# Designs tried in a protein design chat: VH-VL binders against Large ribosomal subunit protein uL10m (mRpL10). Part 175

Target 1, 224 residues: Large ribosomal subunit protein uL10m (mRpL10), of Drosophila melanogaster (Fruit fly) (q9vpl3)
Amino acid sequence: RGKINIQRPKAPHYERARVVAVTQPKYPELPKAKSCFKTRAERTQQQQENPYNEIIAREVRNWLDHSRLVAFFHLSSITADDIFRVRVQLHKQNLHLKSYGSKIIEQAVKNTRYEAIVPLFHSNHCIVFSPDPEKTAALLRIVRRVPQMVLLGGIVEETMLSRNQLVAYAQMPGLHAVQAQLVQTLSQAPGHLIQQLQAHQNSFVQVLDVHAKNQMNEETPKST

## First folded at step 10 (VH-VL)

Design gc81 (from gc3 with heavy chain Y57F; framework fv_anetumab)
Fold by ESMFold2-Fast, scan of step 10:
Structure gc81 (fold): chain C 224 residues (1-224), chain A 119 residues (1-119), chain B 111 residues (1-111)
Amino acid sequence: as target 1 above (224 residues)
Amino acid sequence: QVELVQSGAEVKKPGESLKISCKGSGYSFTEYWIGWVRQAPGKGLEWMGIIDPSDSFTRYSPSFQGQVTISADKSISTAYLQWSSLKASDTAMYYCARQWDYSFPLDYWGQGTLVTVSS
Amino acid sequence: DIALTQPASVSGSPGQSITISCTGTSSDVGSFNYVSWYQQHPGKAPKLMIYDVSKRPSGVSNRFSGSKSGNTASLTISGLQAEDEADYYCSSYDSSSTWVVFGGGTKLTVL
């Protein structure tokens, strides 16, 4: 036979209890760094979850629907004191200076006749509203002295006008009938608002077409 | 038609005062502002400042603040550019031009006034 | 003070098209559609040729056109004629200074 070797083994491997008891290097999957950028789905979900934006968007739509004069301005850096003085001067003329975020403006005017204004709000901006289109001259006189405010264009009696057309309108006599005729004449002029507003061609043309259709539909049939 | 007519060429010595003019016609003078532009011999255009003739409100480029005075007399549809003490470096062509406000183009220009300052 | 960058010179032959560039920043050309172009013949006052990037005043030839992409505006002259030989200046409103600024000018030579 063979005899059994009863000498002590050197334990060339750790016992299970020893392996569990010792701290060994282990490389679990490192925590994934959270991206500062949101996915499209997360952005969509965040927009859906902010009901405050829809409330303010409805406020903007109400201002647009109930104002016969709306003017759009770029707004450069200006002190709180300076803008407050401008707002007070405008308020005395029934002109209401409002500032809204670009997302809120986009939500407010999406699928409306005012959608063409969205490109105006890719930079810092403000809007002046009034129920009285005869105040256009007073508006421009006040804002001319505020170099931080640059006229971009506006809406007068539901007609979208470039800055040059607004200036022309402001220079006309204050008779409502004369102003209505001027607005119609200016809107038929070869000068187009599209290039000044830097809008996508199709969206801009569509909004102008909607305005033209609304203008035609609202004309009185009686000529006498 | 809109027209801006400037005063004639001037030859002056350093230290002398000078006032040049720009008369507007063919439009409502107080409805538009008048800008002044300098062009040194062989150089480009430099915007100097602007005036509202209706109330003489002025604003200057920093390069020209304190160097010149812009004024206007709306009763005679005339704007002015003035120096209290001329320097040789003031030698240039000076243009007036109509401008609605700070952000609008200079749409109609005067013919220019050449100012030469030499001993 | 030169705020906007233009090439010092450009040249072309009669009947060709040439383009003059005007490069600014996001505070001027990049932010606004209020770029103007002026033509100046030797010894004469500047004349407004283009305003609001691409619009022509009455009496300006349709051979002159303007465009803008990002911070660069361009003046294009088609069907080049000898009478087009002049200096051309661009200008834009600048939100930093809060008034209009000029380019350095481009001398157009018709060969």
Scores: ipSAE 0.660, ipTM 0.840, lowest interface PAE 1.5, mean pLDDT 80

Design gc82 (from gc3 with heavy chain E31D; framework fv_anetumab)
Fold by ESMFold2-Fast, scan of step 10:
Structure gc82 (fold): chain C 224 residues (1-224), chain A 119 residues (1-119), chain B 111 residues (1-111)
Amino acid sequence: as target 1 above (224 residues)
Amino acid sequence: QVELVQSGAEVKKPGESLKISCKGSGYSFTDYWIGWVRQAPGKGLEWMGIIDPSDSYTRYSPSFQGQVTISADKSISTAYLQWSSLKASDTAMYYCARQWDYSFPLDYWGQGTLVTVSS
Amino acid sequence: DIALTQPASVSGSPGQSITISCTGTSSDVGSFNYVSWYQQHPGKAPKLMIYDVSKRPSGVSNRFSGSKSGNTASLTISGLQAEDEADYYCSSYDSSSTWVVFGGGTKLTVL
């Protein structure tokens, strides 16, 4: 932080608030965000006691495991008629729009290779699944017209991609060799998913690398 | 490479009609949307609306719904902003800009068209 | 109506670093890493300087950098030069309006 110090060299608040800064957040939270945090913690506790959540979490894991294209969206308030029309358009392209509670997503991906996606689901969200990664261009064409849906990122052929990386992938969908090269190259660049995770080293590819190193007993996990 | 070129400055009287243009070049015009942004004298940037040139789908800010019409002719890679009856309050700089969708940045901007409405 | 809060003005001397803040809510800056910064010289069109909080378009000097913490995004200009004197606008997608909203703009003066 220390952003205000750059505006002018003298900034007494960072000097006098040092003890507070060590134990407390440097930036104030909005009242709604604090209230939301408390109720969210209570909901998490209640949902852990619900046996039906495990059944739905298992469904989510099955969708993740059997889809070669997974796209994550923030979903703002939208009418039932509007979302139904979007579902119909997507279904024609073998794209399946699903909505699950954030706690169910967290439960579904906890201790799995997909755990890195959890930070994307702090608010209202939906997910589009498809067995066909070539449908990425069709997906983006359809959702561009839905102002309530904001692309956050996705997974294509087991590789986590930011929204910009997904757009780039979609622009070259028919070129198999170029697609493979592009996905690999883009997954190494800093992106929205990496920023959302608050850890540039904490990516899907790196999680797999850390797992391989642990299995061989060669090195300790960097994410410790 | 990518360029948006807008029509020249306009001086009009209240009640007159006006149509200004924004021509895109250096990219596939139908692959990107064109947004319109207003900047009143001494004020900040205000989004007016957007058009998808591929099918002429439009969406307007509530403040501009019914006040202006956005259109496009994809055969000449040109988007338009038009008024049926100008008001003195329409005096402003008008920019067109390229955008992928509702959540993406406006990455390339036209040079602006100054519209002055006075008697 | 100004959607995002920026200081009206900021000033610095050549060679210094300055930072411009952009404060929104949980419906915009707080929820999305889709903050952009635009530079506007007097009488000219805005130019995209930063997108997705911290990324630079090709051709933009590495003296310009962006960051975000909570509901506040920041643009930092290092090694300040006379040609940096301009108005700077932030923008972010807003889930309430379901479109990109703008800040009120900050006038940078190079003394």
Scores: ipSAE 0.638, ipTM 0.821, lowest interface PAE 1.6, mean pLDDT 79

Design gc83 (from gc3 with heavy chain L106F; framework fv_anetumab)
Fold by ESMFold2-Fast, scan of step 10:
Structure gc83 (fold): chain C 224 residues (1-224), chain A 119 residues (1-119), chain B 111 residues (1-111)
Amino acid sequence: as target 1 above (224 residues)
Amino acid sequence: QVELVQSGAEVKKPGESLKISCKGSGYSFTEYWIGWVRQAPGKGLEWMGIIDPSDSYTRYSPSFQGQVTISADKSISTAYLQWSSLKASDTAMYYCARQWDYSFPFDYWGQGTLVTVSS
Amino acid sequence: DIALTQPASVSGSPGQSITISCTGTSSDVGSFNYVSWYQQHPGKAPKLMIYDVSKRPSGVSNRFSGSKSGNTASLTISGLQAEDEADYYCSSYDSSSTWVVFGGGTKLTVL
């Protein structure tokens, strides 16, 4: 890094930055997609209270109450063809991709046990619902290949899980009873366990037992 | 114990082909992606691309698309980075590293392969 | 391409604390709690020191801690030791590029 310090501090940095900016490749804009997310402009327009939003909010509450698996994603710009292919793959696994405006989500979850998820929806987002929690592994396998979708967290068997906890859940055996019991333990486990769980899955139960006991009385912020 | 072991240093002339390797051990090789990260002499880290060894799905950085080929052989837990025709500007340290998906860190790294291209 | 801004160098004395900043945008550091920090000694591979803003992998000293405020993440090293002298890189997922981006790196000198 001595080379950076050797150069003149003012003029070289400015001129070099200009040349780089001008010569940097310009990528064509992605075609406008009929995506599951809403634009910032559409969200801004919804600032005015709209009674119609309560009808859609009830739909969201119904999905939340009748789904044993709910996963929350950030969604970047994606083509209509790409999101359609993702939707088809998810539907084959009884996974239902939905998008709702942040104001509608807030109205849906206000004064409910799901209120903690509101901060996840301040930007572009979509949600995947399923009545079948064993489909978590299939969900992550499909979405892992979609770089525009970033897992933020989820709800499994009515328990809020962070991204890392949801990934750990997906790596568990397909035994539903064992997975359901581990979900409660994972919600109390410290986040740093996730890398250890990926490395030593056979010792998972013993590690979780020790850490869950140590974390029992600590405040757990709900990030999903 | 999780380990990524890379092939040894290479000294090549411009126009020559090269294939370097990265072997994983101590974990299920197909459960994690292998990414390639380049570091030019005295410069920082830049990502080149990734491979999912389970089906050989690849994705490249725009800067490296068409410049290199990433491949893997899951039967021997090995990923590869290949050039058809080397340039002097390819002189760099090349690292392989394990990643679960795009939002996760590179948690285990190979020791690096130094590639020197000079006439 | 360098997407995240780090100071080129930082220095401290043994036993003191230093902080390295990593400034991005709302599409990377500001959007996600998925900031990582890597330590690289000369001629060696990078080593993951911090992930998810503030979490330490097994085997990483508790002298290393991370935090984030808005679009800026920080790595703090307490009780500086000679062995901490290295290059430090931050990284974050970027929704614009749809991949992890790196900072330019910070050379830590322990004097």
Scores: ipSAE 0.593, ipTM 0.801, lowest interface PAE 1.8, mean pLDDT 79

Design gc84 (from gc3 with heavy chain Y108V; framework fv_anetumab)
Fold by ESMFold2-Fast, scan of step 10:
Structure gc84 (fold): chain C 224 residues (1-224), chain A 119 residues (1-119), chain B 111 residues (1-111)
Amino acid sequence: as target 1 above (224 residues)
Amino acid sequence: QVELVQSGAEVKKPGESLKISCKGSGYSFTEYWIGWVRQAPGKGLEWMGIIDPSDSYTRYSPSFQGQVTISADKSISTAYLQWSSLKASDTAMYYCARQWDYSFPLDVWGQGTLVTVSS
Amino acid sequence: DIALTQPASVSGSPGQSITISCTGTSSDVGSFNYVSWYQQHPGKAPKLMIYDVSKRPSGVSNRFSGSKSGNTASLTISGLQAEDEADYYCSSYDSSSTWVVFGGGTKLTVL
């Protein structure tokens, strides 16, 4: 017993000490204010379908149906002033820059031939519409100078085109020449036509797949 | 058919100015942009900047902004990279390459210009 | 600075198949199908071998192929030949910088 056991605690107070530790008085939580009531304001707003979204979705369908040129872009962070300048430049060429929420786009293209574009709109995006496909060259010249806008692909004369195909289209000497070439290509050579259509489909699907995967990678839902 | 031809090797002293060239042929020079890439001895590739030869619009990597000047003369299908005052650390191989814009691949490359800066 | 991660070296024997990885982030390889691969022999300019992840320019052997999964792109060379010995660089468009960025390069040795 010459050793002071305070430096070597040997016997914790077993069952009693553990029960006492669990029942030890803890600092009590501050009581809620008397005026604090549980209200339905805690309910998540806009959980249900918004009727306003259907009106805007019809507007989007109208743009898709009446535009012979539709171009899809990823849109990185850009100031209101900078996007306004781009919008003005595009408008002078009868090119209309629009941005819509992904839910509105999904409603707009559901059960249509454009349904495949939905994954493109799950991250920052914008769309340029025009009734004039000859403006593709003007579009690309303007957007080439806007680093925040990245061309993903588009639709010209109801044909889905990749980024490279849109650039090639813009370099062609006129709409009539290109339209004749497209009709010629789409209506001839069954074996080669099937392979070309499959390649086009794969290119567009790959863009959608990458965009969807990126959306999942960037969107880290905070579950608490 | 499409080709980029660069000027010959240069040996300079610190503080000297230098202008190297890159001439395009076999395509419409103003339809594509020209990018510049630096490769220090034994090191990898560094994108420096790009020029639109049609109106001399330029864009630089922050590491090279204010350190070099990119220019072009569309009448002779030639792009240039220029230093006002060379440093020993500028010793590198410099490549020009054809690029549609900043997001596209560098699809046709010049043979490179070796710049050696020594005292 | 080096933006994309590549192994420093890879080796193989004639006739073998090898793969070189290129890992980025969601701002580059993960977001876009705009990955390119360049081959550089000692003392020569780089040559574009693959663009847009998996497409080959005219004149590039079909032994070279590209793919991508998530944030990682890969270059595969089948039927290795002595002439394939070179440095290989990947590159991708990066939405943060808004230009192309390069990997550090991989030295391929054919043993």
Scores: ipSAE 0.595, ipTM 0.801, lowest interface PAE 1.8, mean pLDDT 79

Design gc86 (from gc3 with light chain S97G; framework fv_anetumab)
Fold by ESMFold2-Fast, scan of step 10:
Structure gc86 (fold): chain C 224 residues (1-224), chain A 119 residues (1-119), chain B 111 residues (1-111)
Amino acid sequence: as target 1 above (224 residues)
Amino acid sequence: QVELVQSGAEVKKPGESLKISCKGSGYSFTEYWIGWVRQAPGKGLEWMGIIDPSDSYTRYSPSFQGQVTISADKSISTAYLQWSSLKASDTAMYYCARQWDYSFPLDYWGQGTLVTVSS
Amino acid sequence: DIALTQPASVSGSPGQSITISCTGTSSDVGSFNYVSWYQQHPGKAPKLMIYDVSKRPSGVSNRFSGSKSGNTASLTISGLQAEDEADYYCSSYDSSGTWVVFGGGTKLTVL
């Protein structure tokens, strides 16, 4: 019998916070001046400002705040059926696959400890969240069979880890204390990790730019 | 220590079937995948495919899809590479090697199995 | 399938340094820090020397180093020794479905 744990899980509390954040009316007030016309830069900035982005950004921040495991992936072209299968398999393990626009990610992590991850999301990406860091092994086992999802790195117990460090962490599941010690041992200078993640992201951006330009030149474009 | 031990050399005639083996030891066999690499005489390395021994999930290089079968028996920590009908062009050294997945290096290699197919 | 290009041969004298190049495309070497280098002596299995562009496994001499610039990865061997004479292969990951691709190989000759 393991029915004595009647404590409410963080997921219901988080879902309540998410519902409130999403359903609350957002009324951003833009500064009103004596201006009759907007400059091109000012218009571009206003066009990028979307009240719905603020609501979704708050959702992302809540996921980050309530997740002890966050994994970042570059996402290559993948069918709707394939990504749905992955999402279902992950959900069975309390792993939540989310995709957000780069503007939303920037808005969510602005002025937070997570701000350094922004460069990772300037191309096609997805993020997996979980309140349970013990699920890192299950996550990597599932994603290993999805070549379109390329692991960039992640955050475990508020510590940023590279791909290789996440693999090492996954190989030592079982004891929270042991895993916490491993995370502290694997994580050295944050600058080095960010530099490595950023370099990897820049390589992917170059590939995507070349691919997009090639498809435009061929006049045979296809949507993802 | 991590070790991969492959079966001995084989001499076959065209049209014959063959199954060669690769036994892992010194690690949790189901935690890592086993990749297969071919090297024709005097030529370079060609990656053939990979298997997850935990449930026998396989993935093949397009060049080898339908030409060979990769399998594993986790109860004896052994992976296999099999042909239903050998061709002279299958003459090569075959290596097994450990990988975490497709994108990770082949970190420990078997000693190789020489397969000679001639009439 | 897009092949990785290596020089067929390189040569050097004991004590000097040599570099072996591995040139791919923006879709493989240029996209990923997943470049590995393997050493193969005649009649023996390959041995992993470098992975993730520049990392060394335990037991590999610090005379071996790796780097990458754009679509070209490089293996550098400093302080050449007679036992370094071997064939060297690079490899990379291609997410387009070829998974692992190897270079054609480079024969290193030492005196």
Scores: ipSAE 0.111, ipTM 0.585, lowest interface PAE 3.9, mean pLDDT 78

Design gc87 (from gc3 with light chain S96T V100F; framework fv_anetumab)
Fold by ESMFold2-Fast, scan of step 10:
Structure gc87 (fold): chain C 224 residues (1-224), chain A 119 residues (1-119), chain B 111 residues (1-111)
Amino acid sequence: as target 1 above (224 residues)
Amino acid sequence: QVELVQSGAEVKKPGESLKISCKGSGYSFTEYWIGWVRQAPGKGLEWMGIIDPSDSYTRYSPSFQGQVTISADKSISTAYLQWSSLKASDTAMYYCARQWDYSFPLDYWGQGTLVTVSS
Amino acid sequence: DIALTQPASVSGSPGQSITISCTGTSSDVGSFNYVSWYQQHPGKAPKLMIYDVSKRPSGVSNRFSGSKSGNTASLTISGLQAEDEADYYCSSYDSTSTWFVFGGGTKLTVL
């Protein structure tokens, strides 16, 4: 479990990098080859890499790695004033609303445990991060009043949850203990196979989905 | 068991006021919102709006904004739909239904209140 | 106005399968896996039959199933029974308008 320094936002670094990139001359000189120690392959490799995108991608990875609560939303057209009010309200609860381009998200999560989230970002989106999973109920109470934000799902204690499962989680304060117990069980699983761990997580997620379905329909299970 | 019970049928004249009710039981009333749905005779379902009973936050469909008022009294687990001045075009069946928010399904429905407005 | 397009009527015989379509746009059906289907018998309140495109509430027959492809969601009823004769409505959240919308409804007749 890590910490995220919310007093040092990375947005100023991003904006500064954009300004520098925009003002940079786009047509470099053609130098003489006689004294050049750099090959065309080295220059091609240099052009292929985008340090600005990687900086922002690292920011996203840091948020994901240090947050025990991550919620994903579709974001419809909303005024700057309205989203600012939402961001301020969320910030008071240690909830941090961020928006990143789909390509940046894909770059950030490639080859990580979070790569499964990429399909959620096919259109306009935003993400809310928090180090505190107990804030899930507060998060949903706040965003429930923002019709431009549609809950798509999230990650709680490194477990992927659908929107119904997140709602069920928020309605059961004791669910945090269940999540921690599942994580402990998975970490002790013999063989440590990806398929085995995925099966256990899918089973837990399915159980929460059934619970969320029962919550929505207010029906008590008659058999367990 | 989750149940929503609505008030009985109403027959009114144009210009009269009306308030119909929807009482919830079998669940935590303030945990879910109440949506209102209109169905004109022989026509389809129209979503009117929604209320959070915990603080009476409301949101309306533009077609119904200013035409009706949605309210709730959480102390008696009851939501209301109100008209200050009825019109003949308000003749319809009105349903209340439980909805977590405006993006979720309407999962439990009241039996409906038929409102007939004629002179 | 109706935001989601459904056929006005469909018909089938007992034991057959029928499918009812619900066509929206990229701002509703196309963007979200949050399509619901409701069954309404004459003179009665609607009943939720399917939510989140394909999930069934407790007590709903497994003869009812849902699917989605692009901007079109479908409700399929297998092994038709006389009691299935009813009006069927689809619904979705519309991200552009930011409110809940219904389809126009489909009358199912079991011949």
Scores: ipSAE 0.666, ipTM 0.846, lowest interface PAE 1.5, mean pLDDT 79

Design gc88 (from gc3 with light chain S95T T98D; framework fv_anetumab)
Fold by ESMFold2-Fast, scan of step 10:
Structure gc88 (fold): chain C 224 residues (1-224), chain A 119 residues (1-119), chain B 111 residues (1-111)
Amino acid sequence: as target 1 above (224 residues)
Amino acid sequence: QVELVQSGAEVKKPGESLKISCKGSGYSFTEYWIGWVRQAPGKGLEWMGIIDPSDSYTRYSPSFQGQVTISADKSISTAYLQWSSLKASDTAMYYCARQWDYSFPLDYWGQGTLVTVSS
Amino acid sequence: DIALTQPASVSGSPGQSITISCTGTSSDVGSFNYVSWYQQHPGKAPKLMIYDVSKRPSGVSNRFSGSKSGNTASLTISGLQAEDEADYYCSSYDTSSDWVVFGGGTKLTVL
């Protein structure tokens, strides 16, 4: 993947622009996008900016651009020893646990296709990156044992997945069918693509749901 | 077809030990965890704890830590809930249910085991 | 101890819509999408009706829908039928305690 130039970010491709628009975070900002006045939050953030935040934001963008698997977690209070053990287990699987402040994340993803992830970082959080999406199963198996880390969702091959979709993805026997289904979902008619990806009856959810039902032995959704 | 089948109703005296069971079928038993939920007569649901059958890793709610033991035998796809010494306050319906982990919903439930503790 | 607040009862007529609320805190209902809803008929085990705030398992009627605003989640049942008469429980993962909490339950009466 290429590196993102933070100084001159490129406009996202048509599909990416649509995803960013429908998933754009609104909290805590006031809904006055067409106003020339900055919100109190925006003014406070601008006044508190420091040069080092831009350097770390570039690091975050680099991780996002070079990772085919990105998973987002809530992180409650955890000891240094416990998080170190988790980091070691993840590293053995080419999974890289990173923690960044919400201001840095917001700066990193501003004006990119990833802007939609900002609401996930409202509370204490961490992110796991990997160039290998086949490691999703290993990731979820490891994190399952860390009650302080709770899966919020992720990005696989540049597509947003809910936590249930990530679990279903991890249980899939092969990646080819998932990639084909993601392409089909992204080619859907104009509308809120991320909402359709999250919808119970969209084609991608149906593929993941069928696989999950093979594992969970649930009844097939009535199609008729 | 995913199914959780629990052992039959039990009538015990205070101080007696008890072990009830929950057998899973129709899915890979070690792929999912088993949670336990208590419902006192005429009351609501209380989450007790959870077990990973693959290595018997357990987590308990503070209200039930030290009060019960959750265990599993993956060779026979069965999870257990046990008491070393029953109290009258243990009288309740006990449900087992499948969870992917503690933060996920309980998607399939056993039929329940009624435990009655009286003199 | 009841962690999440639900009304004790709600009632409606066949064909109407009703809504059941579930109020918690910022660490449970107000945090991410951890809310699920369960239906329990007398003498039977609970059944999962809604998970992740608004998603339905296969086999659950589309008359059941879920939503959330701040620290309050809602279960809405449209086109009420006699078979909907049951106890309904909301549930959420609690990020402050790291386990599942339940609401006190709501008895739905359909006349």
Scores: ipSAE 0.301, ipTM 0.664, lowest interface PAE 3.3, mean pLDDT 79

